# Ledger of designs, part 13: VH-VL binders against RNA-binding protein 12 (RBM12)

Target 1, 78 residues: RNA-binding protein 12 (RBM12), of Homo sapiens (Human) (q9ntz6r430to507)
Amino acid sequence: FCVYLKGLPFEAENKHVIDFFKKLDIVEDSIYIAYGPNGKATGEGFVEFRNEADYKAALCRHKQYMGNRFIQVHPITK

## First folded at step 4 (VH-VL)

Design k84 (from e05 with light chain S96G I97T L99W; framework fv_imsidolimab)
Fold by ESMFold2-Fast, scan of step 4:
Structure k84 (fold): chain C 78 residues (1-78), chain A 121 residues (1-121), chain B 112 residues (1-112)
Amino acid sequence: as target 1 above (78 residues)
Amino acid sequence: QVQLVQSGAEVKKPGASVKVSCKASGYTFTDYYMNWVRQAPRQGLEWMGMINPSGGDTRLNQKFKDRVTMTRDTSTSTVYMELSSLRSEDTAVYYCARSYWDTGEYYFDYWGQGTLVTVSS
Amino acid sequence: DIVMTQTPLSLSVTPGQPASISCRSSQSLLYSDGETYFYWYLHKPGQPPQLLIYEVSNRFSGVPDRFSGSGSGTDFTLKISRVEAEDVGVYYCMQGTEWPYTFGGGTKVEIK
């Protein structure tokens, strides 16, 4: 049960992903945020959910905001 | 056909408030954000803020945050912008404009006809 | 706030001649998703503003191909290959990378 994240702020850290998916049972060890050579997030990430219900709830957070811009939440095939 | 139809011109005294409406038709009202942009005489365009008609959540330009409120009525597909404590420099044409953000297209694609608000003693 | 600076302030163009308008931002408009949220609008007399170009170089539906947008980072250009009488108005650039959304001061295009 994984989602692909796009549009993450350059300063995004794992704690921001956890807060964005507040109340959903995420696999915190699964959080991946791509970082560039400048040490900031590149805008891409992945996260796993422990159950299907929370995975589907996460997809409903597509286009919600983190900071001053929206986050894209997409399903991925495993 | 997408249409945004705004309420008519208003004349107000300093210190009063004004409430401008924008009625949407031709699309699903709750699928798009609605922005408010104004233009004072011989000045440029200035973004005031936006509302998400689905949840009623707003993002306001800090310059106007203490004086502007944005609301919506989903039963009539109408967005409202209320500006309080009016000053002469608030004399402007006020536009509503929808944001298209569904597939990475994040721009003001359709605009209302504009509402002239004149603030004078 | 991101400051958008347009040049020139105004242009007088003979019909059929090209026109070029520049817009510069105080910081890069490249967002973390790889997109550049930069737009051109035309405000014709007696009409509301209309979208011409979205995300730097994409023409909006119904916009003639004589209009083209280009640029990256902080420097952007709108070109009109052959100015026509219907192109008269004030052109505005806008950034959508950060709130508040901000517009350039406008460039007035007039026919000689």
Scores: ipSAE 0.006, ipTM 0.661, lowest interface PAE 9.8, mean pLDDT 83

Design k85 (from e05 with heavy chain D31S N35H M50W D57Y, light chain Q27E; framework fv_imsidolimab)
Fold by ESMFold2-Fast, scan of step 4:
Structure k85 (fold): chain C 78 residues (1-78), chain A 121 residues (1-121), chain B 112 residues (1-112)
Amino acid sequence: as target 1 above (78 residues)
Amino acid sequence: QVQLVQSGAEVKKPGASVKVSCKASGYTFTSYYMHWVRQAPRQGLEWMGWINPSGGYTRLNQKFKDRVTMTRDTSTSTVYMELSSLRSEDTAVYYCARSYWDTGEYYFDYWGQGTLVTVSS
Amino acid sequence: DIVMTQTPLSLSVTPGQPASISCRSSESLLYSDGETYFYWYLHKPGQPPQLLIYEVSNRFSGVPDRFSGSGSGTDFTLKISRVEAEDVGVYYCMQSIELPYTFGGGTKVEIK
């Protein structure tokens, strides 16, 4: 159960993703924050959830904020 | 309505530490990042770092990482910036400034009045 | 670190005349979300800095319409159509696309 994240702050770290999905059981070592060829964050990321219920709850965080950023949470099949 | 009120001027000796406070009022404290920016005499503005009052997370300018600590107290809506191992080049006015946590905003819309820190023997 | 270069370093203006200030960044400030992370601040003597323009061209609340910002990528301009006495101070550009956030060296605007 994996979600695609778009709109991440360029300064985002794994701990920010963990806080954004607080109370949900995420696979912490699945957190991926994408960086472009110039070494700058692209605003994209991925994270996996341990169970379907928390995956569905994560989709409900779509269009909520992480710090200063409006985060898009999109479904993606593992 | 929005106010950021900083602690008063400090005079420190080289090697000492200084802790500056910034008390926020008139808005939801946990909805805004708090940044610290300084200006040395005859120099420009220099960004030191930010703290997210909601989680206490910080990002620091690497120039200061070994000497600066940022903390907050949500019960008093106050942010603290502590700078250790002071040198003469740390003589500056230190400002707190907020940026909007709940939007895609990374600009400083309101600033504290500034705190002059003088480092002299 | 992204370097922000402002020109001129200082500008003396007769009241009522226009002024133009430039800022150049060492890298593009356009992010993949389509936003440009560029801002202008004014630092008046005895006061904290204040926001003038955010995201290139948007005037902050209470900023007079004689101020306008423009530009894209790496080249940005702040224009004051009619300089007034209250506009005296040091103008700073800033980028927030990457850490550390960096400021230009400042442009001092004074009245002749």
Scores: ipSAE 0.006, ipTM 0.631, lowest interface PAE 12.3, mean pLDDT 82

Design k86 (from e05 with heavy chain D31S N52Y D57E, light chain Q27E L99W; framework fv_imsidolimab)
Fold by ESMFold2-Fast, scan of step 4:
Structure k86 (fold): chain C 78 residues (1-78), chain A 121 residues (1-121), chain B 112 residues (1-112)
Amino acid sequence: as target 1 above (78 residues)
Amino acid sequence: QVQLVQSGAEVKKPGASVKVSCKASGYTFTSYYMNWVRQAPRQGLEWMGMIYPSGGETRLNQKFKDRVTMTRDTSTSTVYMELSSLRSEDTAVYYCARSYWDTGEYYFDYWGQGTLVTVSS
Amino acid sequence: DIVMTQTPLSLSVTPGQPASISCRSSESLLYSDGETYFYWYLHKPGQPPQLLIYEVSNRFSGVPDRFSGSGSGTDFTLKISRVEAEDVGVYYCMQSIEWPYTFGGGTKVEIK
């Protein structure tokens, strides 16, 4: 159960993703944040959830804010 | 089908508080943000803040400092905006407006009819 | 705050003639997701505001094709190819890339 993240702030780290999905059972080792050559996030990421209920709850956080930027949460299309 | 129906006009004295309601129908109330926008006479539109009805979380324009409070009642699909410490400059038409959050199409697609709030002695 | 500047403040148009309204933002409205968070609204007398154009150039449902939006980054334009009597009102641009969401000062369109 994975989601694709778009719109992450440049300064985003794993701890921000964990806080954004607080109270949901995420696989912390699954967190991937794409970083550019300057060491800042490019805006894209992925995270895995342990169960379907929390995966569906994560999709409901689409367009919620991390700092002053809103985050897009998308299902991974096969 | 989508309707946002606001409460009626209010006349308040300086220093009082006003609470405006916006009742939603024709869609899933918790799937959209609700925004509040005001327009003072002969002035432009001004965004006051928004509420996420599912959790009750708010994002407020700092211009109003601690004067504005937004709440909702999910059983009646109603959003409330309360503005305290009223001044004559708060005389305005207050609108609720919904915005998408789940499709990447973020805009104010439907608006309430507006509520005139007059602050006078 | 992002400042939205509209020009002109008002314009009077002969029916059937074109009209053009500009909006400039103090910062780029292009987000890291590739989308531009910019919108046009029309506020007619006695009615609530209504959405005309979302994300720069997309017409909202029911909006006639004589309305078109264009632009990128910080410079945006709304064009009406042939102004009709029903188009009278005040036009507002808006950004939603950052809080607080901000509107332009408005452009009043009236018929000569």
Scores: ipSAE 0.007, ipTM 0.648, lowest interface PAE 9.7, mean pLDDT 83

Design k87 (framework fv_imsidolimab)
Fold by ESMFold2-Fast, scan of step 4:
Structure k87 (fold): chain C 78 residues (1-78), chain A 122 residues (1-122), chain B 112 residues (1-112)
Amino acid sequence: as target 1 above (78 residues)
Amino acid sequence: QVQLVQSGAEVKKPGASVKVSCKASGYTFTDYYMNWVRQAPRQGLEWMGMINPSGGDTRLNQKFKDRVTMTRDTSTSTVYMELSSLRSEDTAVYYCARSYWDSSGEYYFDYWGQGTLVTVSS
Amino acid sequence: DIVMTQTPLSLSVTPGQPASISCRSSQSLLYSDGETYFYWYLHKPGQPPQLLIYEVSNRFSGVPDRFSGSGSGTDFTLKISRVEAEDVGVYYCMQSIELPYTFGGGTKVEIK
C-alpha cells in the first residue's frame, strides 16, 4: 500500500511526512524523498502504509497543507 | 452557476466584533477552500486566511490570527469570518473567494463574492 | 512573506493603444512540482476582483485574447494589446506558492 507524493516543500524531511500522515500507521523506514542530479529535492516522495484502511485514509489527505504548501497524494501502481 | 453571496454592510464601533457571511451555491460546497481577502480604502488587496469547508480546518494570515475566526455551516453552505477588537484601520471591503485546485497543482481564486463594507467609526 | 512589487503605480492610456504592467516577486515562484504559482486579477470600481490569468500565461474562462501574461521565476508581465474602456480598474498580481498568499500593490489603468 504505497502512495506517491508531489509538491513537497524543498526543505521537507521525513518528520514532516510523519506529521502530515499523523494517526495513520505508516512504515516509517519506507519514507523516500526524491532528489535530482543537482542535489536538490524534486518535491516528490513515496510512503507505505501497513494496512489498507490507513492507505485509503491517506488518499483523503490529498490537497491538504504541509506547513505553508499543499501536498498531492496519489495511488501507486505496483 | 457558481455564486457567492455575502451579508450586507456593517457599521461598528472601535473594540466591537463583526461577523460576515458568504453563502455558496452552484457547486459542491465541501470540495473547495474558501478564502477571505480585504481591501481598505485606497489600499491594496490583503489575504486574511482560508477555511476547508469539509473539515473546518483553517490557515490564517499571522497578522490577523489573534483576532480572526473562520467557521462554516455545511447545512447552509455558508462560511463566516469574524473579526474582533475592531480598529479604524479595519474599515474595508471584505471579500470571500473560492480556491480552485486541479490535478496539475494550480491554486487560484476563480470566483469572488460581491464584498461586504465594514466601517469602524465612533 | 513573499513581497510582490508592481510597476507602474498607474497608467493613463488612449483607447486602442497597448499597455504593459510588470510584477516582481522577492523569491522564485517556480515550485518543486514544476508549476509557477503566479496570477493576475482585475478589480473594477464597484465590482469584486476577477481572475484574468492563472499560472503566468493561461487566460481564465471568458477573458479576451487581447490579454496575455508572460514571465518566469521572479519577473512577470501582463500585456493588453488594445486597451478598451471596459479594462479600466486596478490590476493585481498574486502568488500562492506559500502562505500567506500575497498581492502586489496594484496598477491603476485609466482611459484618457
Scores: ipSAE 0.012, ipTM 0.697, lowest interface PAE 8.1, mean pLDDT 83

Design k88 (framework fv_imsidolimab)
Fold by ESMFold2-Fast, scan of step 4:
Formats: structure tokens, C-alpha cells, sequence
Structure k88 (fold): chain C 78 residues (1-78), chain A 122 residues (1-122), chain B 112 residues (1-112)
């Protein structure tokens, strides 16, 4: 159960992803935030959920705010 | 149909607080954000903040952060905006305006209340 | 904050003639989802503001087709093909890509 994240703030860290999906059972070790050569987040990432119910709840947070920016939450494309 | 009805005009003295209400009808109250926007005389529109009626969480314009409180009552489908420590510069028409999120595809203000005039004078 | 700049400040139009209003944002309003978070509102005398155009070019329900929006990135235009008396008011652009949401200073449209 994995979601793809787009539009992350450039200073996004694991703690921000955890807070964004609060009350959902996240596999914290699965959190990935892509970083460019300049050491800043590229805006992309993904995270895994332990169960299907929380995965579906996570998709419902699509276009909600992380800080002062909203982010995209997509199912992983096969 | 969607309707937002605001409370009536208020006259306050400097230093007082004002609480404006916005009663929603014609849609599921908890499915949309509610925004507050004001317009001072001879000035443009200014966004004050928004509330998520489902969770009660708010996002406020930093300019008003220490003076504005937004709350809601889901049993009456009503949103409140309370502005404290009033100054003459807070004299304005205050509007509530509905916006959606991903489930509606809209972050724009599709419906607005009729406005509430708040006058702050000594 | 994102700054929204509107031109002109005011516009006097003969009924039936076209009108054009511009808005420029201090940074791009294009999001990674391919959408541009830009809107036009009309504030008529004695009424609350009303939505005209959402996401650059989409007319809101009930808005006549004589209104059209265009633009991309930072430069946007609202056109009225044939101005009518009911179009008198102040037009505002807005962005919602970043908090706080910000409006342009407004363009007053009057009939000659």
C-alpha cells in the first residue's frame, strides 16, 4: 500500500510527512523524499501504509496542505 | 441551493471584539472550507483565513494571526469569525466565502455571504 | 506573499464595446498537477463578490460566454466581448496556489 507524493515543500522532512498523515498507520521506515544535488527536496516522495483502510484514507488527503502548500497524493502507477 | 447568510451590522469601540457568524445551507457543511475575506472602505479584498468545518482546523493570514479566531458549530452549520483588539482600521465589510478541496476540484470562492459591516469608532 | 498586480485601475466602456483587464502574479501559478490556480471575481455595487472564471479560463455556472479568461504562468487576461450595463463593478483576480490567498488591487469598470 504505497502512495506517490508530488508538490512537497522544498524543506520537507520525514516529520512533515508523518504529521500530514497523522492518525494513519504509516510505515515510517518507508518514507522517501527525493533530494536534488543541491540538497533540497525535489517535491517528490512516497510512503507505505500498513493496511488498506489507511492507504485509502491517505488518498483522501490529496491536495490538502502541508505547511503553506498543498500536495498531491497519488496511488502508485503499475 | 447553496446559501450563506451572515449576521447583521456591528458598531464597536476600539479595543473591543466582534464575532460575525455565517450560516450555511444547501450543501454538506463539512465538505467545504469556509473563508473570511474583508474589504475596508476604498480598499480591495483581503483574505483573513479559512476553517475546515469537519475538523475545526484553521489556516490564518499571519497579518491577523494573533487577533482572529475562527470556529464552527456543526449542529447549526454555522462558522464564526472573531476579531479582537479592534482598531479603526478594522472598519470593513466582512464576507464568508466557500471553497472546496480535492474532492470538489475547487480552491476558488464559489459562493459568498451577503457581507457584514463592522464599524469601529470612538 | 504572492503579489497580484492589475491593470488598468479603471476602465470606461461604451455599451457593446469590448473590454480587457490584465493581472500579473509575482510568481508562477502553475502547479505540478498541470492546473493554474488563478481566478476572476466581479464585485457589483450592493452585492457580494461573485466568481466569474476559475482556473484561468473556465466560466463559472451562469456566467455569460461574453466573458473569457486566458493566460499562463504569471500573465492573465479577462476579456468581455460586449460590455453590458450589468457588468459595472470592480473586477478582482486571485491566486490560491499559496497561502495566504491574495487578490489583485481591482479594476473598476464603468459605462460611458
Amino acid sequence: as target 1 above (78 residues)
Amino acid sequence: QVQLVQSGAEVKKPGASVKVSCKASGYTFTDYYMNWVRQAPRQGLEWMGMINPSGGDTRLNQKFKDRVTMTRDTSTSTVYMELSSLRSEDTAVYYCARSGWYDTGSYYFDYWGQGTLVTVSS
Amino acid sequence: DIVMTQTPLSLSVTPGQPASISCRSSQSLLYSDGETYFYWYLHKPGQPPQLLIYEVSNRFSGVPDRFSGSGSGTDFTLKISRVEAEDVGVYYCMQSIELPYTFGGGTKVEIK
Scores: ipSAE 0.006, ipTM 0.674, lowest interface PAE 9.8, mean pLDDT 83

Design k89 (framework fv_imsidolimab)
Fold by ESMFold2-Fast, scan of step 4:
Structure k89 (fold): chain C 78 residues (1-78), chain A 122 residues (1-122), chain B 112 residues (1-112)
Amino acid sequence: as target 1 above (78 residues)
Amino acid sequence: QVQLVQSGAEVKKPGASVKVSCKASGYTFTSYYMNWVRQAPRQGLEWMGMINPSGGDTRLNQKFKDRVTMTRDTSTSTVYMELSSLRSEDTAVYYCARDTWYDSGEYYFDYWGQGTLVTVSS
Amino acid sequence: DIVMTQTPLSLSVTPGQPASISCRSSQSLLYSDGETYFYWYLHKPGQPPQLLIYEVSNRFSGVPDRFSGSGSGTDFTLKISRVEAEDVGVYYCMQSIELPYTFGGGTKVEIK
């Protein structure tokens, strides 16, 4: 149960992802925020959910806001 | 058909509060964010904030954050915008406007209420 | 905040002639999904604002094909190929890529 995040603010940290998905049972150790070669965030990330119900609830937060930017929440499509 | 029907015109004195309502019909009320936008006589359109009718959570323009409250009543499919500490500069037409977030995955205002004129005068 | 600048402030058009309105944003409105979060609205006298164009170039339902939107990044244009009496009003551009949502100052279109 994993989602792909796009549009994260460049200053976003794990704590912001936890707050964005508050009240959902996330696997906090699964949070990954992508960084480029220069050590700056790319705006992309991934997070895993413990159960299907919370995974589906997370998909409903697609285009909700973290700070003043909206976040895209996508199912993994590998 | 989608309709947003707002409450009638209000005349208030400086320092008072006003509460404008917007009743939605013709769609699933909790699936779309509702925005509030105003237009003062000498200014253009100004975004005040939005409310998620499902959870009741809001995102407010910093300019109004200390004076504006947005709420909803899911049993009547109605959103409310209350503005306190009114000044003459708050004289404006206030509109509710529906976001298309859940339907298209985009954020734009597809339907608007008819507007509510709020006049602030001594 | 993203600043939206419209030009001109007003224009007066002979019926049947074309009209062009410009809008410039202080930041790119292109999101990481490849979409541009830019819109045009028309505010006619005595009516609430109505959506004309969404995502730069897509006409909203019921909008005549004489209206067209174009542009990218920070520079956008609304064109009316042949202005009619019903097109009178104030046109506004808007961005929704970040909060707060912001509008241009408006362009008033009148018939000569």
Scores: ipSAE 0.006, ipTM 0.658, lowest interface PAE 10.1, mean pLDDT 83

Design k90 (from e05 with heavy chain S99G Y100P D102E T103S E105D; framework fv_imsidolimab)
Fold by ESMFold2-Fast, scan of step 4:
Structure k90 (fold): chain C 78 residues (1-78), chain A 121 residues (1-121), chain B 112 residues (1-112)
Amino acid sequence: as target 1 above (78 residues)
Amino acid sequence: QVQLVQSGAEVKKPGASVKVSCKASGYTFTDYYMNWVRQAPRQGLEWMGMINPSGGDTRLNQKFKDRVTMTRDTSTSTVYMELSSLRSEDTAVYYCARGPWESGDYYFDYWGQGTLVTVSS
Amino acid sequence: DIVMTQTPLSLSVTPGQPASISCRSSQSLLYSDGETYFYWYLHKPGQPPQLLIYEVSNRFSGVPDRFSGSGSGTDFTLKISRVEAEDVGVYYCMQSIELPYTFGGGTKVEIK
């Protein structure tokens, strides 16, 4: 159960993704944040959820804010 | 027809609180966030914050966080903005503005007529 | 906070003549989804502000074709091909890519 993240702040780190999906059972080792040549996030990422209920709950976080930026959460299955 | 109708002008003393209302009609109240924007005399527009009418959750400009409270009443399709500890520099016209749309548009498409709040010192 | 800087502060235009207003942001308003979260509003005397242009170049419903928006990244322009009396007011740019939402200082358009 994976979601594709778009719109991550350029300073985004794993800890921000964990906080954004607070209360959901994420596979923390699955967190992937794409980085550009300057070492900053490009705005894209992926994260895996341990169960379908939390995966569906994560999709409901679409357009919610991570800090001062909203995040797009898109479905992607294995 | 989308309409946002605000409460009437208020005159307050420094230290008082003011609560402005914005009644929405002509659309599904919970589909759009509602913003509050103010304009002091001869100054520009300043964003104060927004409320999600569906959940009641708010995002506030840090400049006002300790003094502003935003609430809504879904049964009357009304949003409220309360500003406490008023100062003379809070004299302004306060507007409610609809947006963003929960399904994608991040602009303010309709605005209330404005409420003049005057704080004397 | 993202700072929005508008120029000029004011301009006086003869009816039928063109007008151009600029807005510069302190950082890029291009989001990772390919959209640019930049808008133009018009505040006419005695009326509330109204949306003119959304996402740089799209005219909002009912906005006349004489209005056009352009720009990218940090530099944006609003053009009125032929100014009419009803176009008088203060024009404001806004960004919504990041909280807090911020506006430019405004450009007052007057008829000569």
Scores: ipSAE 0.059, ipTM 0.716, lowest interface PAE 5.9, mean pLDDT 83

Design k93 (framework fv_imsidolimab)
Fold by ESMFold2-Fast, scan of step 4:
Structure k93 (fold): chain C 78 residues (1-78), chain A 122 residues (1-122), chain B 112 residues (1-112)
Amino acid sequence: as target 1 above (78 residues)
Amino acid sequence: QVQLVQSGAEVKKPGASVKVSCKASGYTFTSYYMNWVRQAPRQGLEWMGMINPSGGDTRLNQKFKDRVTMTRDTSTSTVYMELSSLRSEDTAVYYCAREGYWDTGEYYFDYWGQGTLVTVSS
Amino acid sequence: DIVMTQTPLSLSVTPGQPASISCRSSQSLLYSDGETYFYWYLHKPGQPPQLLIYEVSNRFSGVPDRFSGSGSGTDFTLKISRVEAEDVGVYYCMQSIELPYTFGGGTKVEIK
């Protein structure tokens, strides 16, 4: 059960992703934040959930804020 | 067509602050980073920092980070660069320059503003 | 910081003759994706800088084919096959593989 994240801030770290999905059972070791060649976040990430209920709850966080930016949360299909 | 239009020339006293604007048009403002680069007289180009207009996040050159602030207004597609505690060596032409975002893979400055001359003198 | 060193400091060229400008980086600009994060810009008098060459050898839209870029790793060259009056200005190399982004010191090209 994975989601694709878009719109992550330059400063995004695993702790920010954990806080964004607070109360949901995420696989913390699955958190991936994409970084470009210049070492700054590209705005993309992925995270896995341990169960379907929390995966569906995560999709409901689409367009909620991390700091001063809204995050897009998309299902990974196929 | 892509255009970056900057505010006009400024003359400031040492110790003052200056805020330069860069208004973007002809593309999706939040899909490109905006960089600030300056050139002092008889000197080369110097990168000051960048802003992500989508979230307002910045990456600043350590040389300027205690004095420079970069912000944006998405309703007017405008980026701002404010430099405080001005010194005579801050006399320069300041440029904004657009950089491709992650989805383009084009990490270069393809379009530049016309430049804003900031003169710092007593 | 990555240091970019340009040579020569200036060039005086007879119209129609070739010109060559070099840039060296203190570290490799080749990334794990196989791309080299190196660029050439031209700063003409009275105009903002403009992109000439991206990723070592690719001409930006509208740039005449008399401009060519080459090199790898840490050593790069910009060549102008036949210098024209409109080519006068200061040429700058740049890297974007690491923050802070850094420019070379510039090479001034002028007509003799």
Scores: ipSAE 0.006, ipTM 0.655, lowest interface PAE 11.3, mean pLDDT 84

Design k94 (from e05, 60 letters changed; framework fv_lecanemab)
Fold by ESMFold2-Fast, scan of step 4:
Structure k94 (fold): chain C 78 residues (1-78), chain A 121 residues (1-121), chain B 112 residues (1-112)
Amino acid sequence: as target 1 above (78 residues)
Amino acid sequence: EVQLVESGGGLVQPGGSLRLSCSASGFTFSDYYMHWVRQAPGKGLEWVAYISSSGDTIYYGDTVKGRFTISRDNAKNSLFLQMSSLRAEDTAVYYCARSYWDTGEYYFDYWGQGTTVTVSS
Amino acid sequence: DVVMTQSPLSLPVTPGAPASISCRSSQSLLYSDGETYLEWYLQKPGQSPKLLIYEVSNRFSGVPDRFSGSGSGTDFTLRISRVEAEDVGIYYCMQSIELPYTFGPGTKLEIK
């Protein structure tokens, strides 16, 4: 149950992903945020959910705010 | 009627500290991101900091990072800016502002009247 | 940071004449949701800033229809079809696509 995140703010950290998905049961140690040489988020990330219900709820947060930026939340297939 | 009222401004010496407050009324304060924006005498607007509706997400502009602390008390409908290590370039009118969000919309819809901070020896 | 620039910085206008203010951003303000996060604010003398236009071209409540916004990507324009005395003030463009939020330097509109 993984989602792909796009549009993360430049200063986004794991704690911001946790706050964005507040009330959903995320696998906190699964959070991956891509960082560039400046030490800031590049805008992309991934996170895993513990159950299908919360995974589906997470997809409904597509285009909601994390700080000042809308976050794209996409399903991952493979 | 939405209102934002700033207070706490004044004259302070370089290196000093000052705490600004913004009192909100006429809306559910805990549902909104809040911002501080400042304007130096005769200069343009500079965004300073924001705090999320819950208080969990905070961001600062680079000019104030490490010296200023934004906070809020949702039970008291109040926003704060604790300023330390003040410099002459921090002299400005400080506005609090509310950001509105909906799908496809984002803007600062209400601003306070401002409170003046003068950093001078 | 997204750098915002405005032209002209000083705009003396004859009453009833049209006025145009340009705003440029150092990068595109188009977000992946298809919206462009560019606002215009007016600060009248002795007052706080007030929202005029959001998302490039949408007038905020109570803003007269003589104000219009246009543009895309990195180049934006605010137009006033017929300038009136109450329009005097400093006009700021602002980007809200990413932190830190940044404003243009402002354009001072004056009646001549």
Scores: ipSAE 0.006, ipTM 0.663, lowest interface PAE 10.1, mean pLDDT 84

Design k95 (from e05, 60 letters changed; framework fv_lecanemab)
Fold by ESMFold2-Fast, scan of step 4:
Structure k95 (fold): chain C 78 residues (1-78), chain A 121 residues (1-121), chain B 112 residues (1-112)
Amino acid sequence: as target 1 above (78 residues)
Amino acid sequence: EVQLVESGGGLVQPGGSLRLSCSASGFTFSSYYMHWVRQAPGKGLEWVAYISYSGDTIRYGDTVKGRFTISRDNAKNSLFLQMSSLRAEDTAVYYCARSYWDTGEYYFDYWGQGTTVTVSS
Amino acid sequence: DVVMTQSPLSLPVTPGAPASISCRSSQSLLYSDGETYLEWYLQKPGQSPKLLIYEVSNRFSGVPDRFSGSGSGTDFTLRISRVEAEDVGIYYCMQSIELPYTFGPGTKLEIK
């Protein structure tokens, strides 16, 4: 149960992903925020959910805000 | 007005330790990556380390890796560099600098005045 | 590491004359996002470095328009159209495309 995130603030870190999916059972060790070779974030990320219900709830947060940026939440295959 | 003020420099003998501090004001410190950059007497600039705005991501230059530790305290608007196993080659002015990553490019837009570290017997 | 070089290392200039500083990188500074990660900094005597130009050609806030940056790939130029006394100092180029971030050796601009 994995989602692909796009549109993350460039300064986003694991704690922001955790807060964005508050009340959902995320696999915290699965959080991945993509960084380029210069240390700059790309705005992309991935995170896993422990159960199907919370995965589906996460998809419903598509286009909700993290700070002043709206986040795209997309399903991905294994 | 953005201001960064370094302190903690001084004279130390080889093998010794020092802790540098950088006090930030005039901006939201917790929104910025912070860097240490040093300059040996009469020489150019060398990037030393960075720490992300929350402290989750930390990177070091190869010359200091394993000897220096960068940290920050966002509640106190402060950046630190703990220096251990100091060598004569670490003698330099140490600057703190900030960078912002939101929708822009990486660059050091503001720098402190520097604090001098001299490693000598 | 990305090696940065500058030419000339010493640049005596008559007040009001133009000046140009070259910067070269050991590899392309163009990233997959279409941006080129090259900055210019000025360190005036006894002062800390100040940002002049970012992303090759963008002047930082408050930087006079007599300063301009250009270039692509591995070859970059900082130009001052009419040098003034307050422009004295050491100019550094820097790459921020990959770790570790590296600076050129610096070009000392002096009034002749």
Scores: ipSAE 0.006, ipTM 0.657, lowest interface PAE 10.9, mean pLDDT 85

